# Designs tried in a protein design chat: VHH binders against Testicular acid phosphatase (ACP4). Part 18

Target 1, 367 residues: Testicular acid phosphatase (ACP4), of Homo sapiens (Human) (q9bzg2)
Amino acid sequence: LPEGPLVFVALVFRHGDRAPLASYPMDPHKEVASTLWPRGLGQLTTEGVRQQLELGRFLRSRYEAFLSPEYRREEVYIRSTDFDRTLESAQANLAGLFPEAAPGSPEARWRPIPVHTVPVAEDKLLRFPMRSCPRYHELLREATEAAEYQEALEGWTGFLSRLENFTGLSLVGEPLRRAWKVLDTLMCQQAHGLPLPAWASPDVLRTLAQISALDIGAHVGPPRAAEKAQLTGGILLNAILANFSRVQRLGLPLKMVMYSAHDSTLLALQGALGLYDGHTPPYAACLGFEFRKHLGNPAKDGGNVTVSLFYRNDSAHLPLPLSLPGCPAPCPLGRFYQLTAPARPPAHGVSCHGPYEAAIPPAPVVP
Below, E stands for the ipSAE of ESMFold2; O stands for the ipSAE of OpenDDE; V2 stands for 0.75 times the mean of E and O plus 0.25 times the DockQ between their complexes.

## First folded at step 8 (VHH; framework vhh_8h63_2)

Design f3 (from e1 with L105F Y110S; at its last look DockQ between E and O 0.74; V2 from the best seeds 0.00; counts 0 for: pae E 2.7 > 2)
Fold by ESMFold2, look of step 8:
Structure f3 (fold): chain B 367 residues (1-367), chain A 121 residues (1-121)
Amino acid sequence: as target 1 above (367 residues)
Amino acid sequence: ELQLVESGGGLVQAGGSLTVSCAASGFTFSYYEMGWSRQAPGKERELVAEIYSGGSTYYADTVKGRFTISRDNAKNTLYLQMNSLKPEDTAMYYCAAGYEGDYSFSEFDSWGQGTQVTVSG
């Protein structure tokens, strides 16, 4: 299937490097956290800013022939979750993507770029799941009660018991997210050159990563991954497709929509696409949707547009091209719609509370 | 270790009001998203209200307009003001917390032991 010119891009990326979200009770670095993390827990670090500048520069190079060299509000829309780290990541990314608008430019060349957001309680597009969705919790319970999940959890009981002694946390019989918070703290400390406790060996870190992968898999993977996705990452996927549909139908000049969000946003989207690979998206990871004109016969190829995916999870290497299962790239848009339909909210709606509730609408895109 | 202790439950007449509170300790309270859930005998636990770190709120349809969630970050305390109480509001009320984690799927990860609210008549 011959590729033609790019016509629309959607990008979803994780914020850059940040300080730990929490300390655990026996953390040896707990008492000096204010000097170690001068902007505060969970805040974007200087390294996080650098990573986002680098991502922006990568995007500038990749889309040099597609985007105007300067920011044009009719061409680009940027939405972030309402967190300092994601808002600042969007700003740093945009400084790389539109370097003539960067803050170090003379005032005549400086160009502030709006980053849009909504209150956290109202963000149905980029934050999943809503705690007010009983259907999602039913699906999650099915996953956590499954034999596969329980057998893995039982195999880690001894490990979790020892980890309680080292950390001062209650972990056995508790949500696995608590163990992930330990891993997150240790990884943030290691990335910034802090000595880890002697008990935090490479084997301990590897086991914590495996525990985290089990928990993530319950949220975005089998059983019934498609039904979970309808309530989570499928909402965002549906919005991405709807934005392109509107651009085409109305002849809009919009070329790019950017979403600054979290690893959970990327994980849920990967789950909806059937592309979750068991790994957590690193800081500044970016999943891109590229819509191109199809140069063949549109009547025979399901229209005149194809969709290609890339995943940038390592700045030292070229982005990974991804293929939707069942549709080698470049995937015709009609086939892409068809294959993703089970994971996207149906037109008549999905049920958080019963079988006949209206669909959660996609977030609007402004011109 | 995060600790949540509810108080203020009791017996109240239908149409009456009651405030339940949740004392939190062992964490930086202002960083946490907080909520109230309830469980009636023989029923599943249901979310009642949430208050996010930025102050925005959510209410279940069954309590909207009657209940008000609030927080006092200086006192590390979460509140639920319950007005126009109905017998259907009878339940054990649980305080819940979730720190906004990076791979967080917006799940609460800590719960109190609960405080009983019983609405008569």
Scores: ipSAE 0.502, ipTM 0.796, lowest interface PAE 2.7, mean pLDDT 86
Fold by OpenDDE, look of step 8:
Structure f3 (fold): chain B 367 residues (1-367), chain A 121 residues (1-121)
Amino acid sequence: as target 1 above (367 residues)
Amino acid sequence: ELQLVESGGGLVQAGGSLTVSCAASGFTFSYYEMGWSRQAPGKERELVAEIYSGGSTYYADTVKGRFTISRDNAKNTLYLQMNSLKPEDTAMYYCAAGYEGDYSFSEFDSWGQGTQVTVSG
């Protein structure tokens, strides 16, 4: 299909590099954590800021012909989860995207760009109502009780036991989550040039990553991936599509919506799109939706708009073009709607409870 | 090691009030979302309320307007003020903690042993 002009973009990206979320009892770096991570655990690092600045610059380059050189509130809307690291990431990103917000700019020329947020408890768009959604937990239980999951977990019993011994951390209750936290700590330390304990070998890290992947798969993959998505990533997907629809219908000047969020946000969205590849999104990873007008005959081609997806997960390489399963890029919008419908909440909302309980309404369209 | 210890449970008459507390230790309390769940006999555990590190709160519909979750970061303590208690509120109440970080698919990371709340009709 011949591509026409870009008309709308939605971006979802993970925050930049951060400090570990936690330590563990036998962490060799535990006592110097305050020095290593001066802003605190879980907080964005200088490297994280750099990464997001770079992402912003990349976006500036990518959309140089599309966006105005200066920020316009009517053209660009930014929303972040209400976390310091995501808010700061958004700001750093925007500093790269718009020169007037860039660091080092003369003070007189500095123009701060607003980043919108909602309280974490109210954020059903970027964090999703998972913990407060009994139905979601039922779906997860189905996945975790499945033979495949249980067999995999059983296979790691010895490993997890050793991990407990190495770390001094009890994995009782939430072994996979706790194991993931250990992995997070180790990976953050490693990324910042800190020596890892001898027990934290590449093989151990690999195994931890596999454990993590198993858990993630339960959340975004089979069984009933689409239904899970309706309660998570599908909400965001629906919002993105709704924003575009609204913009087109009303002739709004909005060109870009940006979401500063988490790995889980991207994972959920990937799940909704059927694009989860078994890997955790790296820092500053960016998934983009590009809507273009079709130059062909709308009557013949199923509409006059196409959707293209890209995934930037490595700053050293070009973004990866992605294709929705069943729809080669660029995907006609109508086809895109059809293929993603099972993963998106219905118009009446999705119930987190039984059939007679209140349903979660679709995510609102951004102003 | 992360520890959660609930207290304050007891017997209360319908319409009465009760406050349960959860003492947290072994982690940076201020970085965690905290929650209360309850489990009645023969029923599944249900989320009652959550409070995030930023102070935002969530309540189950069954307790909205009656229960108040709060936290004192200086004391590493989570509270649940329960007013207008009903017999249906009878349950073991569990304190829960989860780090507000990436990978938000996870449930709470840790649970307490629970404190029993019994509401007589």
Scores: ipSAE 0.057, ipTM 0.593, lowest interface PAE 2.6, mean pLDDT 90
ESMFold2 (binder alone), look of step 8: mean pLDDT 82; pTM 0.817

Design f4 (from e1 with S104P; at its last look DockQ between E and O 0.75; V2 from the best seeds 0.00; counts 0 for: pae E 3.0 > 2)
Fold by OpenDDE, look of step 8:
Structure f4 (fold): chain B 367 residues (1-367), chain A 121 residues (1-121)
Amino acid sequence: as target 1 above (367 residues)
Amino acid sequence: ELQLVESGGGLVQAGGSLTVSCAASGFTFSYYEMGWSRQAPGKERELVAEIYSGGSTYYADTVKGRFTISRDNAKNTLYLQMNSLKPEDTAMYYCAAGYEGDYPLSEFDYWGQGTQVTVSG
């Protein structure tokens, strides 16, 4: 389809580099953690700030002709999860996107950009109602009780036992999740040039990554991936589409919505789109929705708008163009709606509980 | 090692009040999402309330307005104040902890042994 002008953009990105979320008993760096991670575990690092600044600059370049050079509150809206690392990431990103928001001289020219958030408990858009959604747990249980999952887990019994011995950490109850935490710690340490223990070999790391991928697959993949998405990533997808629709319908000047979030947010969204590729989104990974008016026949094409997706997961490379399964790129908006409908919550909402309980309403539209 | 130890359970009459506590050790309490779940005999475990590191809270509809979850980070203690108790609230109450991480978490990472709450009609 011949492409027309860009009219709206939605961005979802993971925060930048962070400190480990936790340690383990036999962690050789455990005693110096406060020195290694001065802002605390789970917090954004200087590298994380740099990564997000760079992402912001990339976005500035990409949308130079689309966005105003200065921030306009009517043009750009930013929402973040209510975590320090995501809020700080948003700030760093915006400093790249809008130089006026960066520290500099003269100080009087500094113009901070607002980042909106909601309490974590109320954030059903970027963190989704997992623990509070019994239906989601049922769906997850179906996945984890499946033969494929169980067989894979059984295959790692010996590995996990060794991992317990190496780490001093009990994996009882939630072995995969706890194993992931170990992986997180090791990966963070490695990324920051810290020596890993001898047992944490490339093979061990690879195995841990596979374990992680299995677990993630259970969350965002089959069985019943679409239904799971309705309770998670589909909510965000629906909100993005709703924002665009609202902007177009009302003729609002809003050009861009940005979401500062987590790898889990991206994973859920990828799941909803059928684009999960088996990899955890790296720091500062960015998934973009670009809405363009097409130059074709609106009546024939089901509208005059197309959606293009891109995924920037490596700053050293160009963003990856993505295609919704079953739709050419760029995807006509009508087709996009149709293909994603199963993964999006219905208009009446999705029930997390039995038939007699209140359904979760659709995600709110950006003000 | 991370430990969660519940206390404060007991027998209470309908309409009464009870506070259960959970003492946490072996981890940085302030970095965790904390929660209370309960399990009645023959029923599935259900989430009752959550409190996040930032202090925001969630309550199940069945306990909204009656229960209050709170945390004291200085004491590494989680609380659940239960008012206007009903026989339907009878259950083993479990303290739970989970990292506020990026990983998709549908469950808590750690659980206590539970404290029994019995509400007589």
Scores: ipSAE 0.406, ipTM 0.753, lowest interface PAE 1.5, mean pLDDT 90
Fold by ESMFold2, look of step 8:
Structure f4 (fold): chain B 367 residues (1-367), chain A 121 residues (1-121)
Amino acid sequence: as target 1 above (367 residues)
Amino acid sequence: ELQLVESGGGLVQAGGSLTVSCAASGFTFSYYEMGWSRQAPGKERELVAEIYSGGSTYYADTVKGRFTISRDNAKNTLYLQMNSLKPEDTAMYYCAAGYEGDYPLSEFDYWGQGTQVTVSG
């Protein structure tokens, strides 16, 4: 039967465009870095703010019939990792989502919207993996010591040697991860119209992307992708499902939870869903979970809930509808629980992170 | 080039205290997550404590309540104050640094040479 109305939405998005996280020794643009990146390395750019405002406007339009244009504390909860770029991204997003409350309104009508966070060391929900997780390190070592990974590394020996010569950057120890950092710098520069060095050809960029994809795949994919997910993106997935379950059980007015985070957060979540597509989520990419009633005829209305997924990875196109493997959209919630169970942490928790705790603030006491 | 140099290790009796330090150079210290790991003979390296650029801290269960990590960004120095030391704390203690990026990473980028801590009794 046809889909019924939305009842709950969870959104996870990457911060907007940022300055490069680092420079490499022979970077032709390093001498003008303070001019190019006035807020500093790794900080959100003006373009990043624009991207998040645009994402917020997209969300306003998408949820116009579901979510009031007026911010209501009981209906929307926003959480960010404790980084300037993710906090600022959430604020810019909310200016698009709730334009009547945005900065520039008369002071009597302007209303700041809270963005919640926790200290970086304590963020079990949005930061993955933690260095303090021995089991995850065992799983990663298994993946990186596998023949496929080592053969690819050997096949890139010539390329990596040339990359050292071009960049002046030593790749000893972690050649693929350090190659990723070069790619990040080049991509940030290209996005801002800076001429790349002649050696940073399309072929070089493509090879760096292939190297990055192999290394990301070791982190979130097979072998034992589900077990890796229990320690990473499955934690967030479990929280999303638990938040909806609590909203239903307690009759809460909460309609939307938003998470402002990182590409690593989205990658880990995609890994848990079996939906990693081989690409790094672009700036302001958004993965959405939409919970709807599944309407039946009046005599047999079961009141079932379905889950639909979308992935907005290109602002020039409509969001990509996604389906959980083994459950074409719209996926019944019970089936969604069943299929994701191996990737979600057990109820007793995992050694590194403990049991899940709800991210939704308690209901206020009515006087 | 980034350099991390540990110092302050030595021999101490069980129940005693010791502070190890790590001098950092060649990078903007305040941008980096810093940590201490240790390796006892015949054992794998173990994360002991971390301190993030914003000042939040993590401690392994084996040292929680006994060890304190701190950083002095003006001096580019990382510290580990170790109290109530036990023979099982005997290990080589390594200073480490990682830049907080978007990419899912599970290891520090840079390591020092280590300083030996030996707890007798």
Scores: ipSAE 0.405, ipTM 0.730, lowest interface PAE 3.0, mean pLDDT 84
ESMFold2 (binder alone), look of step 8: mean pLDDT 82; pTM 0.826

Design f5 (from e1 with G55D S106D Y110H; at its last look DockQ between E and O 0.66; V2 from the best seeds 0.00; counts 0 for: pae O 4.8 > 2, unsure alone 64.96 < 65, grease 24.7 > 24.2)
Fold by ESMFold2, look of step 8:
Structure f5 (fold): chain B 367 residues (1-367), chain A 121 residues (1-121)
Amino acid sequence: as target 1 above (367 residues)
Amino acid sequence: ELQLVESGGGLVQAGGSLTVSCAASGFTFSYYEMGWSRQAPGKERELVAEIYSGDSTYYADTVKGRFTISRDNAKNTLYLQMNSLKPEDTAMYYCAAGYEGDYSLDEFDHWGQGTQVTVSG
C-alpha cells in the first residue's frame, strides 16, 4: 500500500488564456479587435501569463522535495509546440517553477531556460498530422456517419440555422466545428468582460458546449477509441512511457519532462487513457504522470514502479487524482503497460507514423 | 469570413506541369495553415500538401518530389506547382485553410470551390 519516492514525472499542460482564434462576420467586437487584443488573435493574454505562473508555482510546491530549487538541464526537459502562446506559456510556467531563474529576481541573476520545439509540420508528438493521416479520417468518418451523430446533427438543424443568421458564418460542410469557433470567440470575450450579443444567452452557450462535446467525442472516443488513439494521443503516451524506460535503463538524471501544448493534446491523451470526461480542458490545465518506486514483488506487481495520474483543471481546488480503468491507484507499471497497450502504437508502427523501435526512447528524451 | 478562390486548372498532357493558385481574402493570411486536397471522380477527398505557419510543409506520398506548395503572404495567395503529372493526378483540386482550434484535431475550417486538373495521356 505505501508508495515510495518519486523517480520521474511527465506533465502535459494547455497554454494559458488567449485572445480568440478568429472573429465571425457579425461579431460586434471585430472592428476594435486590435485594441481589445493588442498582441493579436490567438496570442497569449496577460491573464494567460498569470495562469501559467500560478501553475508553475503549484508545480514548485508539489515537487519541492523532488526537483532541485534551481534549474538543472540534466533534470528537466521542456518541449512545446511551435506557437507563440505555448512557447510563452512554457516560459511563464518555468518562471513559477524556478523562481530563482525568473527575470527580475532580486536574489539571483536572470538565467534563461530553454524551451525546445520543432516545426509545426514535423511535430508528430504534440501536434498530430491528422490532415495527413488517411486512416484517422476513415475512423472519424465511421464516427460521424453513425446514426447517433447524424441524429444529433438533425436535432440541431434549427439551432444551427439561427446561429448562421446571428453570426453571418456559413456552417455548410462542417457545422459542429464552426459552431465551436463561435463558442470560442464568445467565451474569450466573456472572460475579458466584453458584453455578449443578446442572442448569446446562457442557453445558447450551453447548446454550443453540447455540440462541441459531441464533436470531440467523435474524435477521441468510441467507436474504436483505441485505434484512434494509436494515431493520436497514444503516440504521446508511448513517448512518456519510453522516456521513463530509458531513464531507468541508463540511470539518467532526468527527473521531469514538460509538454506545453493545447487542449486537443490533452483531449487526445485522455482518449488514449480512457479518461475523457466530456469537458474541454481549461486554460493551463495539467495532466501529470507520477512514477514512484514500489517495494512489492516484481512478478506480482509488474515491477518495482507504480504510475499515478493527476489532473489539475481548476486552480481553486486540489488536483483530481485519476485512476486508469481496471487499475486502481497506485497502478503497477506492468499493469499500466498492459491496460494501455491497445491505445498505444504497436512496435511496427501505424499508418502515418511508420515503425516504432522499442529499444531506443523517442526523440523528446534528453541524454 | 475567409474566402478562397482557386484558379489555374486545365488540361495538360502526361509528363507536363501546371500551377494552380488560390486567392485568399479575410484576416491575416500568414496565421492560417493552408493546404491543397483533391478529389477524383468516385473517390474520397485526399490531402495533397500542407504549408504551416513558419512555412514548414507536408506532402502526401503520392506527390512527393513532384509537387511543391508555396505561398505569398503579401498577395494572400497559395500555390501548388505540379510537375511530372500523371493521369492519376486528374482530380478537382481544392484550396483549404484552417487555424488550429484548441479542440480541433484534424480539419480545415474553409474550403474553396475547386479547380479541375485533367491529365491525359
Scores: ipSAE 0.320, ipTM 0.704, lowest interface PAE 4.0, mean pLDDT 84
Fold by OpenDDE, look of step 8:
Parts: structure tokens; C-alpha cells; sequence
Structure f5 (fold): chain B 367 residues (1-367), chain A 121 residues (1-121)
């Protein structure tokens, strides 16, 4: 399909590099954690800031002809989860996207850009109702109780036992998630040049990654992936589409919506799109929705707008063009709506609780 | 080592009030999401309330308006004030902690041993 001018962009990105979320009892670096991670566990690192600055600069380059050189509140809206690392990531990103938002000379020219957020408990968009959604947990349980999952888990019994011995950490109750946290710790340490214990061999890391992939698959993949998405990534997807629709309908000057979020946010969104590839989104990974006017016949082509997706998961490479399953790239908007409908919450909302409980409201639209 | 120790459970009459506490140690309390879950005999464990590092809160519909979750970071203590208790609130109440992570957002990392709350009709 011939592409017309870009008219709207939605971006979702993971925060930058961070410190480990946790340690484990036999962690050789446990005692010096405060020195290694001066801002604390789970917090954005200097490298994380750099990564996001770079992402912002990339975005500036990509949308140089589309965005104004200076920030305009009517053109760009930024929302973040209410976490330090995501808020800081948003700020760093914006410093790259809009140089005026960067600290520097002259100081008098500094123009900070607002990053919007909502309390974590109220964030139904970027931090999905996971803990607070019994239905989601039911769906997850179905996945984890499935034969495939259980067989895989059984296959790792010996590995997990050894992991417990190596780490001094009990994996009882939540073995895969806890194993993931161990992996997180090790990967963060490794990324920052810290020596790993001898037991944390490449093979062990690989196995941990496989375990994590299985667990993530249970969250965003079969069975009942679409239903899971309706409670998670589909909400965000719906919001993105709703924002575009609103902008078009009302003739608003809004050009870009940016979401600073987490790997889980991207994973959920990928799940909703059917684009989960079995890999955890790296730091500063960015999934983009680009809406363009279609130059073809609107009557024949299902509308006058197309959606293109890209995924930047490596700063050393060009973004990956993505295609919605069942739709050519660029995807006609009408087709996009149809194909994603099962993964998006219905207009009346989705029940997060039992039959007598209130349903989750439709996805919010940015102001 | 991270530890969660619940206290304050007991027998209370319907309509009464009770406050359970959870003493936390071995981690930076202020950086963790904390929560209370309960499990009645023969029933699945259910989330009752959560409080996040920013002190925003969540309550299950069954306890909303009656229960209040709070935290004292200086004391590393989590509280659940329970008012207008009902027999249906009878359960083992568990304190839970979870570091605010990315992929781990939907899980608690640690659980206490629980404190029994019994509401007589």
C-alpha cells in the first residue's frame, strides 16, 4: 500500500539499565551492594540514563520532519508508570528528543518537559491489573497447570534444586519467578562487569533464560492469550487506538504519545499483538505505532489510515519492522481493528473479578 | 534474610474491629510493595489489600470501606485495620512483600507465616 504522511505516533518503551531488583543469600556481591548500586536496588543506573538519552536522540532523528524542534504540550504527551526508574527514563529520553529538556548550557534555556503519571494502584494502562485481577490469575493458573508447563517444570527440578543450593534461596511456591529474579541479579551484575560465581555458567544462564521464557509465555501466550490480553496489553493497545481516533475525530494537534514503562508492559503489548517472540525486551526497547494517511482509495482499502509497527530492541541496529499477524505492512487501520479486537477489552469492559464483581472500565484516553 | 512476622490476630465478635501487624526485616521496607492476603479453610488464598512504595493502596471489593492498609516505614511495619468484621472475614491473614520490579510486578516475593483471625457470629 502506498504510504501517505505520518499523522500520529504512539511509543512504548522500557526503562533503561537498572540495578538488580534483589540479591540472594549467597550473592558474593551482597555486602557491597550499596557501593555497587548507590541509588539502590531496582534503580536506574548511569548506563540506563545514557540508553534512554540515546533512544530519545534516535526518536528525534526518526521524527525530525514530523515533530517540532521544541517541545509543544499540544503535540506531545508523555506518561510513565510511577516508578523512579521509569520516570527518570522518561526524562532522559525527552532530553534526547528535545534538547531544550536536557540540562546544560545555557542553564536559562532549560525547559523541563512534564511527565505524567498516576498512582501505581490506579495505573490500569501501563501497570496492568495483575495482582488485583483475580481473573487474570485464574487464566495464569490455567497456563501453569497445563501439561506443557508442568512437564517443563518437572524437567528442571534438578536444576532448580541446584540453584537453591548455589544461591541459598528457597524457590518453593514460585520457582520460575524466583529463578527469574536470580537471573535478573546475575545479568545486572554481569552487565556491569562484576564477576559471577563459578556456578553461574553460561549454561546456567541459558537455562534460567529458558525458564523465564516459559514463565513469560504463560503470562502472555496460550492458552487463552486473547483473554489475557484483554486484561493486560489489550488495554494499552485499545488506549493507543482510542487516542488516535480521538485526535482524528476532534482534529487535535496531538502528534505523539509516549509511554515510559517496563518489560512487562512491552511483553503484554506484544502478547496482545501476537508478536511475542520469546525474548525479554531489553533495556530501552521501544515499540512504535505509526499512523499514516493512506494514499489509496479509502473506499476500497478499508479507510484512509494505515498502521505501521516497529520494534527497536538494539541500538546498534535499525528498528525491526513488525507486521500484525494476518495483515500486511502497513496495515489498514480497519483491518488492524478487526484483527486486534479479540485482544482488546470490549466497550463494556472486562470482568476482572467473579460474575458479581465490577468490570474493568475501558482504557483511558490521554487528555 | 527477609522476614515477615504477622501478629495481632485473634477472636473477635461480628461487627468488631481488629488490627493485624506485620514486622518486616532484612530488606529496605520502603522500596517494597506490601500486601495482605487471607486464606479461609477450604478456600483459595485471596488478596485483601496492597500498599505500594508510594503509599497508594488497593482493596478487594469484599473489604473495601472496612479495611485499611497502612505502613510505617520507620518501624518497618505493615498494618491492616479491620473494621466491621464479618464471619466471612475469618481466615489466616498473611503478610506479603514484593520488590517493585518489571516482570515481577504481579508477584510478591515473600510471605509471612500468617496470623489467624476468627470472627464469631
Amino acid sequence: as target 1 above (367 residues)
Amino acid sequence: ELQLVESGGGLVQAGGSLTVSCAASGFTFSYYEMGWSRQAPGKERELVAEIYSGDSTYYADTVKGRFTISRDNAKNTLYLQMNSLKPEDTAMYYCAAGYEGDYSLDEFDHWGQGTQVTVSG
Scores: ipSAE 0.024, ipTM 0.501, lowest interface PAE 4.8, mean pLDDT 89
ESMFold2 (binder alone), look of step 8: mean pLDDT 79; pTM 0.802

